VH-VL binders against p38851r773to978. Designs and how they scored, part 1

Every score and structure here is a prediction.

Target 1, 206 residues: p38851r773to978
Amino acid sequence: EAWCYFQDNFKVGSKTLFHVLFGDKSQVFPSSLFLCKKGSNLNNNSYWERIRRAKEDASCQFELCRKLQFQLNRTSNFIKDLLWLKDDNDNFKLVLQQRVTKIKQGYYFEVEEGPIIVKFPLCHPLLLRVRFIIAECITSQGESLKKCDLAILYDFNYVESIDKLNTKVEKLWLFERIHLNWALRYCKLEHSEINRKTREYLKKFN
Positions, changes and structure headers below are counted from each chain's first letter, unless a header gives other numbers; antibody chains are not in Kabat numbers.
F, E and O stand for the ipSAE by ESMFold2-Fast, ESMFold2 and OpenDDE, each averaged over both directions (binder to target, target to binder). V2 = 0.75 x the mean of E and O + 0.25 x the DockQ between their complexes.
[cut] stands for letters that were removed.

## First folded at step 1 (VH-VL)

Design c01 (framework fv_recibokibart)
Fold by ESMFold2-Fast, scan of step 1:
Structure c01 (fold): chain C 206 residues (1-206), chain A 122 residues (1-122), chain B 108 residues (1-108)
Amino acid sequence: as target 1 above (206 residues)
Amino acid sequence: QVQLVQSGAEVKKPGASVKVSCKASGYTFTGYYMHWAKQAPGQGLEWIGEINPNSGGTNYNQKFQGRVTMTRDTSISTAYMELSRLRSDDTAVYYCARDEYVWGSYDAFDIWGQGTLVTVSS
Amino acid sequence: QIVLTQSPGTLSLSPGERATLSCRASQSVSSSYLHWYQQKPGQAPRLWIYGASSRATGIPDRFSGSGSGTDFTLTISRLEPEDFATYYCQQYGSSPYTFGQGTKLEIK
């Protein structure tokens, strides 16, 4: 899908869209393209079947999304700007909280920056990160909030923040459901420091 | 259409090297790991190794380590597997297969190449 | 390495019968990383069941997968002529990733 390829070459004034949304100090996972690919794979029966089952069986998807949003807000300034709204058809929508926004259907949103309207495609890496965190939380059910923080582990500042919390209980909750195979594959990605930290945390779990 | 197309059959002498190609189309090449598997005549499948096309990082099955080299060219969406110091028991069909590497995926080999027959004979 | 043992090596049945194919691992494998492939002579393997129990796109509902830990099963409730092929289980839980030796499903 064309919508699933992200190139951060869109300009908002003299800055790229990424810098407007995250600021110059933000770090984004460099393999964002593979997250886009996951979102574009509408024919992946396992992914969409899991989402469909969760939506059909669960009555409290909106409350789960609100709780997840609260948890993620403690981790990232960008995520703090996100707000989840449930529409009349039981679909939830992602909205940028601190910006003039135009709500549209289907996991996309528009942001107004002065006279400029910026559109995010369905598979934009920023939206895909949040979508896959939500998807995993919905499908994992009882472990939802504990697992959600793991998807943010790509952010170096988040990893440092976890260390500063200095609590073994919080670390165990965050890493309880992660397989060693995931950590090994994650370590093959381009964030060597974050990957090293992830491996260290998983070793502490056992 | 998502497709993996491999190079044609090869006949090699013992001690030679062979390089098999696997050209990807219809998807983002760097979004999937590429795996290679061996199937000797009348036998089952054996995993040789994997490459991350985005980083170029590789992992090889120890049985083939020292003889196998995996590379890729992102400009033409093509992965390569080179096997050196060929022996008669390397006669097999070699397959490439893609694997999605996203946290929470099942890491199944969902699309396979058609296979490349490599015959090693004196 | 994790060794996957499939049984039987060959299963001879007639169309209309039920088939049960076994895959046993030498150590525990997460069901999320246990997959099944179908292969017909002269063709590449095709993903059939992933994550122990999920059918791949286009696979008929007469196929089902089950199991956890070390014991996994592929079941075909009512064999059709097109189902006669070799089936391989595979684990992706730890490197080196391994396949079973295959179960050849053949016509009696």
Scores: ipSAE 0.000, ipTM 0.432, lowest interface PAE 16.8, mean pLDDT 62

Design c02 (framework fv_recibokibart)
Fold by ESMFold2-Fast, scan of step 1:
Structure c02 (fold): chain C 206 residues (1-206), chain A 123 residues (1-123), chain B 108 residues (1-108)
Amino acid sequence: as target 1 above (206 residues)
Amino acid sequence: QVQLVQSGAEVKKPGASVKVSCKASGYTFTDYYMHWAKQAPGQGLEWIGEINPNSGGTNYNQKFQGRVTMTRDTSISTAYMELSRLRSDDTAVYYCAKDETMVQGVIDYFDYWGQGTLVTVSS
Amino acid sequence: QIVLTQSPGTLSLSPGERATLSCRASQSVSSSYLHWYQQKPGQAPRLWIYGASSRATGIPDRFSGSGSGTDFTLTISRLEPEDFATYYCQQYGSSPLTFGQGTKLEIK
């Protein structure tokens, strides 16, 4: 548990927030938790570039994890009022928690968008994790309409992501295509082989 | 074996510009910030600013902002600091220094320094 | 900006004596961001102590650093002739990065 990774950063107004993965746990932190008061306010590009480079450097990751452990012992500050949601135009936005149906441990939220329940935030540069809980309408033969929910977990990693995407996404494609596209864009999963396979697979359904 | 080798001494008139170079070797140039510091004769050290050699992003001490420009050339692993509108109080030794880490919010220090470049501003 | 004040400005001692150099910050500085550099006449500064108390590679164990908050100290337990130099403290916790004015350790 000595290792941690920076997944990405994003802005909400003037605030910069970071997604950090500790082992297999993801968490959103404000930029103040990573505060280097070395003029980072005047050069956010330099600050992000340092963090981005550090995620591929083992020695820097070790020092970052050690520093974060001390900061977490001092503060348990979580970003609880913000969530990444899809709007009616299929755009993803960061919005206030009033639209969140549940908040759970692991630093993720459950959001109901019609028959779909989605958990955010996400992800890791070499690991993409999404959880979708889908409610499907099952019509009984005859007169009764019954509903049941289907919980499906997609867990992508550098070694296994192609296999998991090709075998499991097909079952959920009817409901999940837009959220899967969001997850790939948001996490910047840039491995060209994985992205190429993903695009090929999705094209088969058009 | 990390080395930072700076350009030679310069004599300039007030109002001129000077451009100092710092050639890095023995490490991956684009992976670590490069800093610049000023030391006037008989005085202490003053931080001028930093550059990310990978992105070209810079951050300057407000005291020098508007007169200093930091650049780099990754093809020859060289960083540059240009100071314009020179004054007599710009007479100093200028140092480049390598940052130990690229990670913000962890231990950061100047692990290697260039030998210094004397800039004299005189009429 | 954080102002670092070093004292004394000049310290005159003989080889074999103990030296204590002070660095005081105008506001609290995390010990992780306070460093010491040694500079000899005509030479570039050299990293000496980082993170308030960790010796840099090759620095003799007669050198020790301590302190937290606003008060930091560099101690040399038994001076050798090669130790006479100017020592600078630095904070790397906030912009602009700042150095103390230096303590010149000179032979009596």
Scores: ipSAE 0.000, ipTM 0.432, lowest interface PAE 16.3, mean pLDDT 62

Design c03 (framework fv_recibokibart)
Fold by ESMFold2-Fast, scan of step 1:
Structure c03 (fold): chain C 206 residues (1-206), chain A 121 residues (1-121), chain B 108 residues (1-108)
Amino acid sequence: as target 1 above (206 residues)
Amino acid sequence: QVQLVQSGAEVKKPGASVKVSCKASGYTFTSYYMHWAKQAPGQGLEWIGEINPSGGSTNYNQKFQGRVTMTRDTSISTAYMELSRLRSDDTAVYYCARDYGDYEFWYFDLWGQGTLVTVSS
Amino acid sequence: QIVLTQSPGTLSLSPGERATLSCRASQSVSSSYLHWYQQKPGQAPRLWIYDASSRATGIPDRFSGSGSGTDFTLTISRLEPEDFATYYCQQYGSSPYTFGQGTKLEIK
């Protein structure tokens, strides 16, 4: 198992997205990191390809992440409804399908506003944040990670397959360092108190 | 080439067990759920169950619960469906199918060629 | 369990004609979870229409899907010889995921 990094700067009204989905328990240190199950037979080529693509289109992804943030902030009632439905896996999936029509590996997020569907490519930190939140909500309902397993577990599990590192601890530290630096630079998001606590946690691996 | 290749036809006696394999190629095996379906001669399709190849978790149709076991071997990108205590009405073509399981798409986008299992008394 | 009932069971038509295939659910199904598959004798099913109305890759534009709630329809505007097959609707809204019994399109 590995802890997966979560950057908690995304706002929905006056609260972070994490707080809206998981409540005030997110204030304790461990809530800034999610426990992910590791798959097997992983290929790390996808991991390095994502880092390379992020470097190539960083400035474009920044603007798209900003536009998506505005869109999600405007849909705070939708996020509140997801919180209400977290114990009803089928209705949670249905509501998500109705309002957020598409989250794809790589880059696609769609939000429905009445008759209009708006499509935004996602930058890495927003994509991981949404995927983690959905995975944890589904898992907490006693269901399999079926609908989000591909995005969440695959993205973090192949850190295990990086053969340049000696231990799982070193692999986790490298993964979090790379993604944190990429996310902060290219989306220019400010750190929250939760990210400060996450940095303190990462000192354990230095 | 993205494909699912199933094991060959089997003839079994009532009360025996059969284990059908489904080998995936051309895509990341652990990234998609795998489903199994039954089609009796001249009849329609019936869903048997699903497996998450990453974690190994399964969900079975209650009609087959207690007789079906789904497993996988990630080292060879192969899924298995074992049906025990075979009856004559288990005579059917069994299909594996890949689930395109992102947040919008929940459908069987790729199918194996099918495996005929004949239960003869 | 959601039961899908397809009608007619067999539809006999000639090339060039319009075909309309019905799928009725025993309880409401979101269009996002209603799909159609084509199957020819001796072959595996193939995804044809997903999310009630979206054509799968490579499927000709003469095929269209529609419907919501409990009533769904697959329409073929002008039949070609290769369209004669059995069509199955399927719901993915609730486990167990179920298929209709199929509508067989046959040449008159």
Scores: ipSAE 0.000, ipTM 0.434, lowest interface PAE 16.4, mean pLDDT 63

Design c04 (framework fv_recibokibart)
Fold by ESMFold2-Fast, scan of step 1:
Structure c04 (fold): chain C 206 residues (1-206), chain A 123 residues (1-123), chain B 108 residues (1-108)
Amino acid sequence: as target 1 above (206 residues)
Amino acid sequence: QVQLVQSGAEVKKPGASVKVSCKASGYTFTGYYMHWAKQAPGQGLEWIGEINPNSGDTNYNQKFQGRVTMTRDTSISTAYMELSRLRSDDTAVYYCARDYTIEWGDYEYFDYWGQGTLVTVSS
Amino acid sequence: QIVLTQSPGTLSLSPGERATLSCRASQSVSSSYLHWYQQKPGQAPRLWIYGASSRATGIPDRFSGSGSGTDFTLTISRLEPEDFATYYCQQYGSSPLTFGQGTKLEIK
């Protein structure tokens, strides 16, 4: 039996992570399922300054174009891999084990896929990084969760596109896709159940 | 362009407190985490902690927990580190450093450092 | 906490020679989280190599970094007089963030 609930504000090192805790099947996903919907503030990083500088410098523009194409290819492959894992719960743990980078953070091990760049219709790249952390069932306060089978932690570092409406919709689509793949396999929840909760959450937006 | 300018040297007696400042310029102060590190005479670097200048949230190395307090003033782009109940082994150069995340590279590192502030604790 | 051990503690070499500096972690560290800093006496540390192998802006091609897991190396193919300094490795993979004790590169 599996159940899931969402909780944010988990700290590992200097970064704040969002996490989903899994357990008994009688539990139901909260309506606030989307990870990192709060995201990075566009004014809080140097990303836009680098884009501006790249437009001013031909050599920087050339290098940036190469990096963007490479990262877009990685994004496509990563999404395909996540969709493949959705096929079977038994396959999920095997693939996760094969991709583990054992970085100890107390009791944690990391699986890293990214950085991921998503290009919007506005031609602005959205950069995000997805890290899966295999962890003991621990809260943001460092307390053990004895009823949790597994904690899967996500670290999204990203910059929004200039169009906040399009960024919001496309970010939620990508986060929903990644999160649904994990939740469907581990929590054994129906796709319709998760979709309903997602729609209920979106009603709080325009 | 980017500069981190720290306050001048301090001489303190055991049991006193010291507050070191780090004034940032040339970038958006609230966009980057600020870290503090200690370097005792003839020794290597030791991480003290970090602050998010946007939120004011802090994370400290357990070794300094209870004696260190990090704050910031966004109106003057300045970060502060206060160390209380000073001991002789707190004699060191203290550095502030900017945390940098390359959106293309997924790396976190200290790209710019302040010049350092020597704190001497003597009786 | 992850302990980083650098070796040797001091390297005495002449300009023109090759230098190899080692950094060993007490537990596995992702290459993305292993960095090197250069420090000269009386100065602040300066970022030199990030992500185990990427040179920071302005760092000459004679410097290279490599390694994975617990073993990392900084190599200087042909020493210049300006390269004599102390080099520190750092991990950003686990809290608390930690530095190695440093390798001092000195003339002769």
Scores: ipSAE 0.000, ipTM 0.434, lowest interface PAE 17.0, mean pLDDT 62

Design c05 (framework fv_recibokibart; at its last look DockQ between E and O 0.02; V2 from the best seeds 0.00; counts 0 for: pae E 14.4 > 2, placed apart)
Fold by ESMFold2, look of step 2:
Structure c05 (fold): chain C 206 residues (1-206), chain A 126 residues (1-126), chain B 108 residues (1-108)
Amino acid sequence: as target 1 above (206 residues)
Amino acid sequence: QVQLVQSGAEVKKPGASVKVSCKASGYTFTDYYMHWAKQAPGQGLEWIGEINPNSGGTNYNQKFQGRVTMTRDTSISTAYMELSRLRSDDTAVYYCARDEVTYFLGSETYYGMDVWGQGTLVTVSS
Amino acid sequence: QIVLTQSPGTLSLSPGERATLSCRASQSVSSSYLHWYQQKPGQAPRLWIYGASSRATGIPDRFSGSGSGTDFTLTISRLEPEDFATYYCQQYDSSPYTFGQGTKLEIK
């Protein structure tokens, strides 16, 4: 039922912005995620793997997938109890999938994140999905020029309360509306952290 | 130690009502649904309904709608089921049971009714 | 409402034999919401198998559950004396939540 999006401009090319956000050396994920425990050991990320199944979309140049693992942030006063899972070593961790698509017809990247299903006690589950789009400025002829690099990051967040059949729930009790609004707030906080870390990392280029 | 302790056996006349209690301990009472089920002597189980102890919201099996009322008192972690206009076929053992929920990435796990009360025998006789 | 029909109603077997208990739903049930309970006389039911195939804590691995859609099965590979009881399937997919009528597993 709810979604929001954010848009940010960066004075770099789209390939550079992609590598800053999602490259193997990037420090933006998972630490920018709101559910990620701050100050935890974050060296358990999965490596990017190429998707081997063909898609019907002939415009796709390549597709990569990775799984992010991070320790769950449960200690905040504004989140008293959140869904958690312990691994076999008694760590509170969450696994999040990201899937990257490179489009052949330009300097355009699409990264899909999730879904994640979060269950607060006695509430309908919340389904969370994120889509990032990195695009360069396009001339009237659809070509980008490298002379003045300018990339745009679109960050689409989708938050929906679902029933036991994984379908949208139209009537929410007050308690469930509070949790839905909380999830939307975390999307804004995540975006702010992503933007901050991206700009900090870009400064390291000189 | 998670435990549900129900009130003692009751003998009632036809037309009366009965209120069975279910005291929860060892867990956060408001985090789990409470269900009630009926089992007539020598028979199977029949779901009566459920209550959300946090909101007080209820969902009843239509077969019992209009005769059953489920309530709770969160200050003493106790759920109640009241059955009115009793008749002889209401003679049964009545159970409370909690519904456990656990989630992790991309899927949810429903454990069913993992903890049951000991049961309360209600006998309807003249 | 979803009707769960268990078969057989009574199953008479000896220790060491394999038992197969069937649960058929009148409508498709997501396996995540199909559960099995064991009940002995004078006791409350006990959760035995959840999500069609996952054993509850402490349940021996001779018990296995399977199935999807409308057909679900509880299998006991080698019966032990303590396994003789009544077994109920239960769906938690659609309100009203329903139980099967039970299969009584008794010693021959």
Scores: ipSAE 0.000, ipTM 0.458, lowest interface PAE 14.4, mean pLDDT 76
Fold by ESMFold2-Fast, scan of step 1:
Structure c05 (fold): chain C 206 residues (1-206), chain A 126 residues (1-126), chain B 108 residues (1-108)
Amino acid sequence: as target 1 above (206 residues)
Amino acid sequence: QVQLVQSGAEVKKPGASVKVSCKASGYTFTDYYMHWAKQAPGQGLEWIGEINPNSGGTNYNQKFQGRVTMTRDTSISTAYMELSRLRSDDTAVYYCARDEVTYFLGSETYYGMDVWGQGTLVTVSS
Amino acid sequence: QIVLTQSPGTLSLSPGERATLSCRASQSVSSSYLHWYQQKPGQAPRLWIYGASSRATGIPDRFSGSGSGTDFTLTISRLEPEDFATYYCQQYDSSPYTFGQGTKLEIK
């Protein structure tokens, strides 16, 4: 039930939510939302090495998820429903492509960042509620790849429903906490209220 | 409680190889990158490379590329650094150090090397 | 390769004095990727300041870090005897990751 609520509320009309995240300060953030911002170094060789290492980390997380026996099937359409972000500059083209594919023993989505494909596992309940929205643009002639703001959508109101779905796998709660901790460390949170709500939610796993 | 313990001092001839170990305890070995750094006598620190203990993926300083190999054994929480074709200027104390690295969709954050091994003196002499 | 230049190379001061240590990068470094380490003779380095300005666990509040771009500073407001050591800055912004040559704080 919790999945249908999140999916239905944000699948259609997502442009309004994205305006709240990236431009329209007159709109009130949902209680289940937090925003992180992080820049990147575009013409730095270590940037591309970091993408390679992130790909390896995502693959390892996928294997851990497989061992925890939690998998949800996703379609490419649902993932694409979250990608409406554009640069205000008409000279930029959105280059982030997402696809859902099945590999041997699980599911993942692939994000293309220049020459490297990053695989992100879909096997975890909080990762399905934590939606990662990345807008990536290139200039004409492919001169640079720019990462835009990273936005994470998070559903505090359905924690108890997730617990009931996963009563057989207690380790899954620890795994959820670890993923949220990593997301918080990666991003710079801009709103004190959002920070407070996120910390309150994480205490539920202590 | 969190600790990195390195293998003991080594004396090697020029052209030989040395393999230094770094055993981790008190934390989840696979949650932190492991770095290796060199400090020649009376000199500053030089970064050699890093390994992701979870994946085994490595990244080396080009200065040592082709001579250094980093590996790990997750069953005993131990990282290894092997340096081959030793020269006199390889005489140094070698340190391992852990670093918490957060990865997310092609990006990462570094929090610094918060725990270091005690160091391993490698002497290259003829 | 980003080169980090620390100055002065050696700083001779007495307990109670203020110390200011400089680290300059050959090109811009994000403050999130600049760290400071303290090392005493015969010991491993110890993380002191991370992300240019955040004190590591257990580090006294007399230590502060600041800076952005190419110019970073470590300040000790009032030196204690245990603060005399070599301090290294380090960058993680570009591979290969590099350290400065160190600033040695010695008792006058």
Scores: ipSAE 0.000, ipTM 0.435, lowest interface PAE 17.3, mean pLDDT 61
Fold by OpenDDE, look of step 2:
Structure c05 (fold): chain C 206 residues (1-206), chain A 126 residues (1-126), chain B 108 residues (1-108)
Amino acid sequence: as target 1 above (206 residues)
Amino acid sequence: QVQLVQSGAEVKKPGASVKVSCKASGYTFTDYYMHWAKQAPGQGLEWIGEINPNSGGTNYNQKFQGRVTMTRDTSISTAYMELSRLRSDDTAVYYCARDEVTYFLGSETYYGMDVWGQGTLVTVSS
Amino acid sequence: QIVLTQSPGTLSLSPGERATLSCRASQSVSSSYLHWYQQKPGQAPRLWIYGASSRATGIPDRFSGSGSGTDFTLTISRLEPEDFATYYCQQYDSSPYTFGQGTKLEIK
């Protein structure tokens, strides 16, 4: 298992940041995704839907889920996933799921993205997952908690090699290691694009 | 286990004030809005107001405006409702209830009061 | 304020029968903001249906909610003895959040 994370600070509230990143009017996704072909008419996102969690959780009983549809960019990567579809024009599109797994009254958000399964020839598939965490500085004033106008975005990227049984492959051969490293690099690029677009949108709010 | 435990029954005279407490346990107190409802004997439910335990922000039913004060102590996960200038028609069972609220798509969404306190009987009599 | 009117006020039925409870709003209410509660004598209300059509945790599938706009319905396909209670609808669409006056479902 390989992972990388990125952290960015934004001089806005967590709610604002969340809306910029994941709101209905936001164009950060899917256009910022590394695998996304920019400008494609196939690129869209669904509305968030509330989904009841199967397991009772005292703190979080619901998840919000949406689907990101996007045309794949010109990559040699083969995504071995049922979510990889061909349109009528033989264009490859992917449907990626985002889930808001935790919300704390607008000052804390967890969003999970994925998984994306990337398959290279003669290699075990790579499973890619992303977790976004939006947190806000909270100060305590007596009995009350007050939010600061400073949001922190954490972008955790997980890359795992899996076998046919979805079990982690620990011993990777040379090419698998190379592909894993490439995946991590792509995560960085994707993060950079997300960050860039986010900041661009934020400028419009100021 | 998620639960709300309210303070005991109160007997008050007209003109007095009553403060009912609601202690939350089993969940993160600040993650849910707390509502208060009134139910007069043999009557239906009436919404009194809500408080955001995190910020302390409140929204009251205008019917109770000026007489009701909702507060919270986050350190002990307890919400309070104080009703002043009591009158006979204030005799009722008062409930606290949590509500999951999400801020999404530019608005807050409420998903119902999923956990209720056991209720507190307040009797106002001369 | 939005007034929710429930009908009938009292519904007398026997176990095994179908029950239909209505909740009418004085103005349009988003389905996401319409909820139903069950209350039995001496007990606190319990969330029953949320978002007009979603069953709360532990609620049997014989219960269903439907409706949009100003008309909402709670349906019990086949009444069980434990279903006899008072049911309240509630709206969160606009403040003040209001309850219906309730429908008492009693055994015939």
Scores: ipSAE 0.020, ipTM 0.592, lowest interface PAE 6.0, mean pLDDT 85
ESMFold2 (binder alone), look of step 2: mean pLDDT 91; pTM 0.933

Design c06 (framework fv_recibokibart)
Fold by ESMFold2-Fast, scan of step 1:
Structure c06 (fold): chain C 206 residues (1-206), chain A 124 residues (1-124), chain B 108 residues (1-108)
Amino acid sequence: as target 1 above (206 residues)
Amino acid sequence: QVQLVQSGAEVKKPGASVKVSCKASGYTFTSYYMHWAKQAPGQGLEWIGEINPSGGSTNYNQKFQGRVTMTRDTSISTAYMELSRLRSDDTAVYYCARGSDYEILSGYDYFDYWGQGTLVTVSS
Amino acid sequence: QIVLTQSPGTLSLSPGERATLSCRASQSVSSSYLHWYQQKPGQAPRLWIYGASSRATGIPDRFSGSGSGTDFTLTISRLEPEDFATYYCQQYGSSPWTFGQGTKLEIK
């Protein structure tokens, strides 16, 4: 059993899903990331190419929505240990109950078991590639994913120079930051500076 | 039918501000980004910035940063672009355009519908 | 920012001829985010080709787009009188979004 995730250039039908299943809510939704176990259709490039090609067929849209709901229901079972909270300033605060990490062969380190998938580069020390997945429950008040029947996963994937890291992460409430420090270790970066900025960010909110 | 209707031509003195409106119809206003572009007489197109009508978040081209402000009114499906401290080189036709539909199956982020344009003349 | 350079600046041809318009990017642009617009004097631009090669709704099949990486081309196989206009390429892959300077297609 291993975890997988979508590549950055794949799109998934969150707006189509909401339009079909919640027809009165014609809202713009950011692209969703769906987590899957190894060997599923979601880990297959050809699967997403077929979905993209089918977008103009109304009947294919309905089948896509069925498949997306199936994957979301499966994914919600995998993220039962994730808690997310809004603070008093409407910022998300993530709580990771399970901490498991695995170093991949090659260029990236990722969390293999757990509700948050983070992909880290083992590359240029002044470049940070970070992917955060934030979950939002759409069938309850969103206070706990353990009571959620359907959740949407939002993918925040970006590449930036390290001098802007604190500006980017200051917008996100994170309970666990050890995975970010693990990535920076492999980029030959001065970890003390990043740890200091992380502590300063946490002090602002706590 | 999708339609973007802009306000009429404006004549302003240097140092003044101008506010151009763009009224959307035929689609869900909050589901698509609204962009603004400038075209000086005899010149090509230049992107000014964008607004997300749902949350009101904006992103401006650095060339116009500090002088441009984009807003919207969701109750009347109207977007606004205000340009301050006008100079003679701000004389141009200003266009609003509908951007990304953010539909996940769309791999093409393009400007599919455009307003008719608003001529702003800065003279003294 | 990505600079798009179009060539030629002006192309003088007669109806019935083939037109080839070039758009070169200063750095690589995904084909999915390279688009072409047609603009006639006094009118707003109109989406013409999206994703480098897909015709927008209602655009005649004499128009075709091609290219990848840094080199993109718009081809009109047999010019009609209504095709004489200015054509702009645009990239939507990296902010700020940028347009080429335009190629004006004019009657010889």
Scores: ipSAE 0.000, ipTM 0.424, lowest interface PAE 18.4, mean pLDDT 60

